Miniprotein binders against b1l550. Designs and how they scored, part 25

Target 1, 279 residues: b1l550
Amino acid sequence: MRLPEELLERARDIHSEAPSHRIKLDRVGSFGLKVPVEFKGFLLLAEADVWVSLPEGRRGVDLSRQVEAIYELSNPPKDPFSLCREAAISLLEKLNYADSSGVSIRFDAPLQDGESLKYYGVEISSIASDEIINKIRVEILGMTACPCTAELIRAYKSSEIAATHTQRSLGILEVSTKAEHPDPDKLASIIERAMSSPLRTYTKRPDEGGLVIRSLSNARLAEDVVREMIHLFLEEFGHLPEDTHILAAVRSMESVHMHDIYAERSFSLDEIRKEISSH

## First folded at step 3 (miniprotein)

Design Q32
Fold by ESMFold2-Fast, scan of step 3:
Structure Q32 (fold): chain B 279 residues (1-279), chain A 84 residues (1-84)
Amino acid sequence: as target 1 above (279 residues)
Amino acid sequence: GSVEEYLKEAQEFVDRVRELTEKALKTNDKSLLLEAAELIEKAYYLIRKALEANPDHPEALELWAEVFRLQIELYRAYRRLTGE
């Protein structure tokens, strides 16, 4: 139930008052909103955060106008990329005291895996100010295997495919760019190709053996996976603006230890090309 | 077709999605969830057509909310059957 209009007007008066301390806030908004999106033919329930900057001379933000901005644009449901960008722009139009606005949308994206579906994590953002910056983060599970243990076992057993520790690993690619959001399916594909093997949603007993053998034959350190992800990213998305920023990371969940292994690299396209060229 | 024809056809897909999701959980058969997912897509398309014609159509908004809830149920059923 909505509050009476007079009550909403009184709330707006409070927000326009001077604050007790003249301090600018970077992000003030409504977080954890449920919003429908249409993604590649699927209707999905996404989680959204919307925010604006708050100047040092203003006490509060009009939260009802933030919710209105995203909900107006989500009915009927639309693709999350357009929704994210258009809502961020709409926030600045509706809340003219703000210097910047932002929208983040999170959902699990379906991915065809044979005759089944699996899901991977997607978070997209658009931040609007004097320009628009688009950000996307993709997380997908795969398998890694330790090359050091494999080499040790080969030395003793003379086996072509050495037994080693296999573990689930989470691959992460995050891209921040002035261009349109990259296709998350392509980012997910890069992550899976960099892994020792992808993780399937349903493996029959024979398929399970094949997956394990593939992982053992393609043993990779987390560090190897991150480097391969960067290499594959540059092949697919090297056309993006030079100031595009990327985070590539892998978190390996060791099955026999209490701790995880983590490797990451953050870089701009300009930075990484200069690094590679310098040998 | 008319808005009313779109909504009637979408409702038939919605009803079938419920049947498939329930059957999948009872029989532990995730292939039925893939079929349900395709029907969700078809229902969404028809409801979107209705809402594009009239964004405030009460029946279309109610059906849209139901497809929304079914997609969440389908996702949860899928995770249960995959052990993820």
Scores: ipSAE 0.000, ipTM 0.153, lowest interface PAE 16.6, mean pLDDT 78

Design Q33
Fold by ESMFold2-Fast, scan of step 3:
Order: C-alpha cells, then structure tokens, then sequence
Structure Q33 (fold): chain B 279 residues (1-279), chain A 84 residues (1-84)
C-alpha cells in the first residue's frame, strides 16, 4: 500500500462517520442535473434533482451513487415518468441507510398548435419509502375575459352583446397520488378548455383579432375558470385513489389596473366528492 | 409619455375602430373587424399606461368604458358577418 492509496481508503470512511451533531436530514442530494428524456416522440433535455434522507448517525451521502442511479437509467433516453419512478427506487436500493428517496424532473413539454409548437411547463416527482407517491404540476398560459366588465357594458348600452378586455392567465393543476402520474397533455387540455381562449405561439394581426373575439363569447371569472378546471378534472381523473390531492389555480395578469387576480382550491378526491354531493 | 399623450393616442385608435367597423359592415369584409380588434387591444394598453401613471384619472376610466362599448359593437358586427 502506498501513502496515496492509504489516504483514498480513509477518505471513503468520511461519509460513514458519526456527525458532530446527531440530527436527521430530510433531503440530501444532487440538484440541477441535466438528463435527456423522451417525451411523446420528442428528445428533450430535462433538469433533475435526486435526494435521499440521511439518518442521525451518518455524516454524509455518497453523491456519486445518486448521479449513477439516474444516469444509468437515462441511457437510452426514456419517458420521464418511468425514469422518475425507477430512479427513486434505485436510490433506496443503492443507499440502504436512507428511509426515503426522491426524484424531480422538470421540462417544457411541446404541444401541437396548428402547424407550430407551443410549450407548457411540467414538473414531476416520485418519492419512495414504504410506498411511492407521484406528483405532477402542469402550468400553461391562456386567455380570460372578465364578465363583470361585460355586464356593465351590457347594462350601459342596453345591449344583449357583452364586451370586455382580455387578459393573459396562467392555469395550474398539481396532482399528488399513489397511482401513476396523470398524463400532462390531458392536464394541459383541461386547463385550456377551462379558459376563455388558449394562447397561441404565433399570432398574426388577423389571428390576434379572432382570439379576442373568441374570448368574448366565453367570458369567465378566475373563480369560474378554477371551478371549471375542477369539474373537467373530475370527469377525466375521478378514477384516481380517494386520497389523491389536487391543487387547481389560475392567475390572471395584465389588467388595466395593474393587479393580478388569483383563485385556487386545494382538495382531496374524497373531500370534493362529499362537498359536491351535499349541494 | 404623459397621461395626456397616452389618452390622445388611445382616442385616435378609438376613432379608427369606429371607421373600420362601419366599413366592415358595408363591405362584408371581416378582415377589417380583425384590424379593429387589434386597435382595441392597443387602446386598452395605452389606457393601462395612463392608469399606471395616475390610477385616479377619471378621463382614463371614461375612455376605458368607451373602448369596451366599441368592443361590444365589434363583436355584434362579427356575428352578423359570420352568422355565428
């Protein structure tokens, strides 16, 4: 044994040593890893975080084993949902001192918009322990038209035709479940259908005017949009386990008064069904 | 720009919207309504700029209401031309 070899052997013991303070840590890991994924026929570069719990008696985590866990499973590139779940399981197998593991993967998902592509935000997670909890968050921009201003105009003009200005709005659906991740394209579709009009990637002057006119025929409050999102979610995903937790939210931007409007509702499937059945 | 400059420019768009809407109905040309709709959005943007500078400006709110009324007239014209 040479001196350098002896130093390397002792360096490997550091992570297994007792810490200065016997305190458990909830998440220790490698954050901001770039990983290739295959999504709906597209090869995308995603960003991933991987972590494990660290017990009170262990000084550190082997970060190299965490990176190995996800990269071994990313070649060849596969769908981000399978990668997320499999990597979380692999982390617990490779780092057996951990009580739990987690993986988050973030990417911009392409969505067909006529002859062009637009993108919406997707973040998925899998947290493994005695069971696996899967989480997905979808964010997509659309348009809303306020019926309050429309009603004021109708009253003022004594007209049956309502009119209002349009606003950009961000729709958000977040789902946490013991089942598989919901299809993000379906979540994005729910959000867009709840809006007054979808936002297009490429809009010429004529198309922009048409978008405004379409929004006027489907004027909705932020509160209306959230309720419609919940209704549409229950029609599509009501089959998920009763303890599935959902967040539905919308943030309306670019108003004449420079104020954002925000509406949200968090619920479990069991909770919302009991509420709806009571009315 | 000043509040007065924003409101003057918005008023010019309002006047143009009226002209385009009437012409569209006479010529059965819905492309003019799409042009008018875009000018309505520009008018709203300028009114928003005026209100950013002075949130309590009564003339800005009056013009905002006028633009909303024109948008209703534009929507009515669009329904007539498309039969929707």
Amino acid sequence: as target 1 above (279 residues)
Amino acid sequence: GSVEEYLKEAQEFVDRVRELTEKALKTNDKSLLLEAAELIEKAYYLIRKALEANPDHPEAYELWLEVAILQAELFEAYLRLTGE
Scores: ipSAE 0.000, ipTM 0.299, lowest interface PAE 13.5, mean pLDDT 79
Fold by OpenDDE base, second read of step 4:
Structure Q33 (fold): chain B 279 residues (1-279), chain A 84 residues (1-84)
Amino acid sequence: as target 1 above (279 residues)
Amino acid sequence: GSVEEYLKEAQEFVDRVRELTEKALKTNDKSLLLEAAELIEKAYYLIRKALEANPDHPEAYELWLEVAILQAELFEAYLRLTGE
């Protein structure tokens, strides 16, 4: 039931009132909206968050206008990169009291894996103010072989081959840039290449055992994986602006320990280049 | 299931891994090693479940070490059969 126009006007008046406490809010909006997007030829239902800043002199935001802004741009469905940027800009135009806006879109991205499809997690965002910042976060599961037990096994068996147990690992790359959103498939590829082997979704594949065995020859600590991610990122995306910010992280889910191993590095391209050049 | 059930089932997989590895080497059949590798992962999974239920269970840890050693042996066998 649509509320009568009079009630809507009254509600708008309440939102425009001065608050009891004159405090600016950074983000006010709707979270968990469902929006269709077109990604790599696939039509996907994504989750979206939309928000704007609220000045100290305004009690509340017009939430309906925020929702309308993103849905207007979502029909017909378009790529999530354009949707984020355009919606962020539209929010500032529609809500003129806001000095900043943001849109975040989350979904599982399909990725071709031989004859099958696998998925990785992606969050695409844009924040608009006097400038536009584009952000992308990619998460993908892989497999690592930890060298932590290799020496113990070697000592026990008197073997020259360093072998160890394997574990699942979550790799994370987050990039914030004034340039266009980096290609999420490339980011996913970087994560997978940094790990010992990719994780396959399908159970009972004849070649799955082979992947596990091969991973033992490519043993890497979580720390090694993060460093490799950074290295590969610089090779692929070194052309991005120097003020581009990156988070590289790995969470290894150990089979033996009740806790996970976590490693991360946050940096700008400028900072990391200086660091590498100093060695 | 119970911790004991998890460990019992894991031990069954471990036993099968040994059998498959030995057979693979005798018959020069690497496909059996792939099957064994899958069973290793199942064993790890069950041991993890046991440890989740009882983080200080000594037998679960001992079995994990056994599985890790077998995995190393499996890898060596694979290299031997593939010529890598």
Scores: ipSAE 0.009, ipTM 0.232, lowest interface PAE 11.6, mean pLDDT 81

Design Q34
Fold by ESMFold2-Fast, scan of step 3:
Structure Q34 (fold): chain B 279 residues (1-279), chain A 84 residues (1-84)
Amino acid sequence: as target 1 above (279 residues)
Amino acid sequence: GSVEEYLKEAQEFVDRVRELTEKALKTNDKSLLLEAAELIEKAYYLIRKALEANPDHPEAEELWFEVLRLQMELLKAYERLTGE
């Protein structure tokens, strides 16, 4: 339904008014927008948030212009990285009172698993001001196994014990950089290589026993997985600017213990290189 | 909830998505596709919960692929209704 012209005129006036209190707001925008994206040949339905900063002297943001900015750029669907960056820039151009803008896009990314597909979580952001900061978070499930010689021997002799010594683990890599977004498939690959075994798409013949055996031959603690993820990240993405910030984390679930195990490390490339070189 | 409860609820969302997508195409109403998109996300969440609790559950994986196919159909329907 169209709004009456009187309401549209009053809305425009209200947004440009002085607020009751002269306080800057960091993020004001439209959250939870559904946006089609094209990712590596796949059409995916993503969820997007768009926002701008609001100066202390202005009462409100023109939300309709924010929605227009991202939807104009999403038709036809394009890759979510270009959409994220272009929409953040467009928001600053369209909303000249803002000193910063941001766009975040979330989706489940397909990953080839033999003849089938599996999925991992991706969230990307671009925050624009005098510079652009690009952020990406990748989450993927895999398997870990406790490294203990006695337990490994027992596990190989007993499938039930083997199953209880393997845990489903969520690997997380988050990168914030002034460079372009890292390739999420490469981040997912780093996580999977750091783990004892990847989770595979289920087949008509169960392959769970094979995954358990593979995990036990490459047993790693959550702490080991985080360190390995950092090592592999530096090999793959050491070319990024030194002020690039990374979070590496693992959450291990459904183990022989009653509680989840969590390990993480946050660092800049500059910090971690100095730390490693001192050893 | 149990794996069976997650999958039952996810199946109900899948069935509703199919109904909404078909109705949207017949009535040329894109707002129904936006409603369907919300239900797809809810279905994915429940299926993910089921697979986290029991990765060996073949019905959960089959439903996951069905949701993906419906999502692709919804995106194509949305492009058609918004004009190309």
Scores: ipSAE 0.000, ipTM 0.111, lowest interface PAE 20.3, mean pLDDT 77

Design Q41
Fold by ESMFold2-Fast, scan of step 3:
Structure Q41 (fold): chain B 279 residues (1-279), chain A 84 residues (1-84)
Amino acid sequence: as target 1 above (279 residues)
Amino acid sequence: GSVEEYLKEAQEFVDRVRELTEKALKTNDKSLLDEALKLIFKALELIKKALEANPDHPEAWRLWIEVLELQLELERAYERLTGE
């Protein structure tokens, strides 16, 4: 349905009116938009949120202009990092009353797994104001093996190699930086290398035994995994700006308990370097 | 299912793992160890369900320890057959 022009001309511009209360809002926008992106040769359907700050004197945001900002840049599909950054800038240009804008894009990223693909979670954002801050969060499932139970069995059996239960664990790396988004494949690789072993979509029968034996031989606490992730991150990305902020975390989904084990550390590059150099 | 049903099924998998491990060592057939390993994980999932229903169940904890010991035996069998 189209409304007559005469009626539209008589309608109030509600968004430009004074609000009921003169309060600034930090984020107002369109959330859950479906957008196609091109990621490393794959056409993927991503989910996007777009928002702007709303000043205390304005009742509402022009939602149609927010959708235009991301849609114009998403057709034809482009890489999600350029889309995220360019859309955030476009939002400020289209909605000049805003002090800041942001775009978040979420998708499942394909990762080569032998002759098949597995997927890991990626969420990126760009927040634009007088500067641009880029954020990326990577989540990937892996396998951990409990060293405490392994040590108990080893002691009981007088064996040098101990048995233990294995469980799925979610590894998380989140990076906030003034530089470009880090490569999510490299972040995923860091997480998988820190784990007892990666999870695989397809494994040949001989490889299944090797994967489990590797997990048992590389038993790690969630705390061990987080420390290893930080170590590997510094080796790969230690040259990012000193004010880069990182969150490293692991959630272990214990196979024998009703609860999860969780370990995390947040830090800036400046902070962690000072900590390490003091040892 | 009941805790008793979970533990009975887990015990059946444990018994099958022992059979497969012994046969693998006698026949030098690593594929039987891969089969045994899959049954270990199935047993652990059933034990987890039993412990979720009754965290203090002595038989569930005994069976869990037995499965972990069996996992160690399976690890040794892999090393013997594959050199890894």
Scores: ipSAE 0.000, ipTM 0.151, lowest interface PAE 17.6, mean pLDDT 79

Design Q42
Fold by ESMFold2-Fast, scan of step 3:
Structure Q42 (fold): chain B 279 residues (1-279), chain A 84 residues (1-84)
Amino acid sequence: as target 1 above (279 residues)
Amino acid sequence: GSVEEYLKEAQEFVDRVRELTEKALKTNDKSLLDEALKLIFKALELIKKALEANPDHPEALELWAEVFRLQIELYRAYRRLTGE
């Protein structure tokens, strides 16, 4: 049921009152909002979180103002990058007591896969304060094949035919930058090219054979995949500001073990270039 | 395929989305909304193929607008079924 407007006007403004304890909170907001976004011609139902910092002298945040900020900007649906950045700025403008604001938007991005579509995970954020930091995380499943087992089997059989265990692996690229968000399709492409082979949403028998053969011919450790992702990232996005921070990671869901293998590297563009040039 | 074939197929997906959304609300079954969302993506792909041939195609633009309205209805249906 809806409360009468007059009752709301006469009630104490609880949010502007002093709190029980004068402690600053870093993130207070509305989480799990459903918002429509337009992504490369697709209308997608995305999930959004919006938040602001709360000063030590204020009891609460105006949650209705937060929801208004993102929903006003989501009608008509716009690209999630502009929505993320504009909503973060709007939150600071509407909630003048806040030192910082943030917006995070998550969705499954469609990617053309022959005559079908496959999907990969995208999470973007914009955090506004004295500057705006844009963050994007792309996750996509692919295949990896163990080179150690492949080499052992090849030696044992004295043949050119490679055999090894294959598994699904989750590739992850996360980029934090003062520049615009990188194109997630390009990040997804980097991840897939670094793996032994991509996964397909719909695979016919000849295509299945091809993926298996490709994986066996291109066997890679999780460590190999992370290094290749970094190499390919530098080729595509080396023009980003030198203080751009990247996380590259692979989680291999080992088909012959009850546990996963994980490899990662975090770095700034400045840091990684100095490291590579030292050889 | 022709533009007419793309738009006919997209319209069939749009009609199925309406059926699934109504059924989901009547049966309180969120999984039908997930199915409807997948069909929206298929309809949008066909509409884009039609618009690649003619960006100002009136029937394609009208169907695009209808898919947008369905997306909003689907969003509202999700909120009703999740109790947000």
Scores: ipSAE 0.000, ipTM 0.155, lowest interface PAE 14.7, mean pLDDT 79

Design Q43
Fold by ESMFold2-Fast, scan of step 3:
Structure Q43 (fold): chain B 279 residues (1-279), chain A 84 residues (1-84)
Amino acid sequence: as target 1 above (279 residues)
Amino acid sequence: GSVEEYLKEAQEFVDRVRELTEKALKTNDKSLLDEALKLIFKALELIKKALEANPDHPEAYELWLEVAILQAELFEAYLRLTGE
């Protein structure tokens, strides 16, 4: 049911009115929209946030134009990188009072893992103003094993096989750049290679034993994993602009503690190269 | 509930979404699309529960893809009925 158009034409345009307080807002928009995306041959249901800046003299944003911008670009489903960039640009064109716009798209990305699929988390953003900044965050689970406990058992037993506890760890890589979004599969690969071993979604008990043994043979602290992630990132993506910003982090879900262990480093490519070259 | 119960209920919502979307386009009734959107969210919640219980369940993933396709069709129907 709709109100008569004649009534709507005579009604006040609330959004274009002066606000009660002349305060600029940084982000105003539609959050938690469900949008289909095409990712490497998979059709996935993603969650999207779309937003614009709101000037101090304007009471509200036109939410219908925000929804229209992403819907127009979501059909047929396209890759989330193009969708983020094009929707952010479209928002600025449709909402000329805005100084900036942004789009974030979140989904679980499938990876082929033997005969099954496993999933890792992806959030892709584009923020448009006088320039476009592209952001991507990848999160994937792996296994780590404590080298301190392994060393104590090895020394005590003079054992050829060290026993230690293992735990799930979440690896995180976030990249902010003026260049194109890095390939999330490559970011996920970097994280998994930095871990003691990868996780599989489908394993029979003999395969599970193999992963545990692999993890025990490659014991790493959360701090070790972060340093290795940075090393591997620089090998793969060191060509990005020098003002590219990266966050590398690991959250270890310790089976023997009531809390998680967390390690991180944020840096620009310019900063990290100067640090490494000074050693 | 079981994975099988979640997927059966999700499939019922998916079937209803198809009916509502087709009827909305035929009758030019946008309110049916709002109804369909509610059912899509219910189907997704059930599929997520199924995948949390068994991340490698092929039928759950197939239904997830069906919902993504239906949501694209629903967005197209919404644009068609509201006018670009």
Scores: ipSAE 0.000, ipTM 0.147, lowest interface PAE 18.4, mean pLDDT 78

Design Q44
Fold by ESMFold2-Fast, scan of step 3:
Structure Q44 (fold): chain B 279 residues (1-279), chain A 84 residues (1-84)
Amino acid sequence: as target 1 above (279 residues)
Amino acid sequence: GSVEEYLKEAQEFVDRVRELTEKALKTNDKSLLDEALKLIFKALELIKKALEANPDHPEAEELWFEVLRLQMELLKAYERLTGE
């Protein structure tokens, strides 16, 4: 219910009061806001989180100012990267007691798939302080095929194409950088190319057979996929600042097991280049 | 073009989006939603041009809110047709 203005004017400023305990909080804000964004010609309804740091001597954050900031900047809808960066800066300017601010925006990105669309997950963030750090996480499903089972069948049958089990695998690339956000379509492409084959929204039997044959011809362990993702990432984005941090991961939903296989590597560009050079 | 020309063209796209969304739900054809989404973007570009020329134009503001509501309806239609 909306309270009268005169009542609000007479209330204590709870937010500026001393807290019960003098403890800093890293992130205080409004989470799960629905905001419209424009992404590569598509209008999408995204989910946003906005936050600021809270010093040990202040009881609370003005949440209404946070919500106003992002909604004002999302009208008219704009690209989520600009919205993310501009909102993070605006929050820090509007809430001067904060040491840092952040904005995270999540959406399912459309990707052309024949005559239809498929979708991949995107989460972007901008964290503002004395500098701006941009983070992007891309998740997309692909297919992997087991090379161990393939080799056993090939040895037994002496065939050109070995039979093996295939499964859905989730590929993940996360990048944290002082540069602009990497293009999520390029990150999604890297993940798909590292897999045994991409997944499709609609497959007819001849296309389905081709997809399976492609997977069997390009059988890969989860470990193989992660290494290939890193290799392809370095080819496309090796120009980013040396302190750029990357997470590459794959979760394989093994069709012959009740559990998943998971492989990951976190690294900075400086770290991985030294490792490759020493090897 | 003029503000009036932009708004007339945007309204035509909005009307087409409503038609495509209704047909998609009737025929269970999600490709029509893909087409509708592209038309929403075209409508928004025209409304943006109208608002750049006259920020206080009531018809442009009203149509912009209509497009945002229509986008929400379209996203819900996608969820219904994909079962996700």
Scores: ipSAE 0.000, ipTM 0.152, lowest interface PAE 16.2, mean pLDDT 78
Fold by OpenDDE base, second read of step 4:
Structure Q44 (fold): chain B 279 residues (1-279), chain A 84 residues (1-84)
Amino acid sequence: as target 1 above (279 residues)
Amino acid sequence: GSVEEYLKEAQEFVDRVRELTEKALKTNDKSLLDEALKLIFKALELIKKALEANPDHPEAEELWFEVLRLQMELLKAYERLTGE
């Protein structure tokens, strides 16, 4: 039903009215949008969140304009890094009452693993205000073997290679920087290399055995994994700005215990460099 | 080649990908999915060439979205056959 133009002219703009309570909101937007992106030759359907700040003197946000901003930039599909940055900027331009904007895009990234394909979780974000901050979060599953149990068994049986329990572990790297988004494949690689062994999507029994053996020979605590992640990150990404913020974390899904083991460190590049230099 | 030729060839690859995916699920043969994956990349390259020549070509856009859907199906098939 097309409303007559005359009625539209008489209708008040609800969103532009003064609110009953003059309070600024930090984030108002649409969450869970579906947007196509091109990632390393793959066309993927990603989930997207878009938001802007709302000043105290405005009742509501023009949500349709927000959605339009990201969809205009999504056709034709482009890389998610550019999409995030460009959409965040576009939101501020289209919604001139906002002093800040943000875009977050989530998808499972394909990763070549020999002749097979595996995946890791990615969330790419950009926040725009007086400056642009780019954020990337990578999550990938690996395997850890417990060195403590291995040592106990070794002591008991006097064997060179002690058996130990293994568990799936989720590794997490989150990076916030004023520079461009770090390469998620490199981040995923850091996480996998920090663990006892990677997980394989498809393994034949002999291959599975090999992975377990590798894990046993490289037993690591969750704490060890996080420290190794940080070490490897510094080697690969030490060139990023000093105010770059990093979260490194591991959640081990324990096979022996009913609870998970979790370890994390949050730091800026400046802080961690000072810490390491002091030793 | 012409835009039409690119799209025709791309469609042939897309059709083959669908066929291979279905067959893989029926026969529990992952090697067919690997082949399907290779073909879907070829299709994407051809579609890109078509769009470069004519960015507003409606058939190219339609085929692009079809490939997107098919990639998702292919990924699900991989998960199913690998036990994830």
Scores: ipSAE 0.006, ipTM 0.207, lowest interface PAE 10.5, mean pLDDT 83

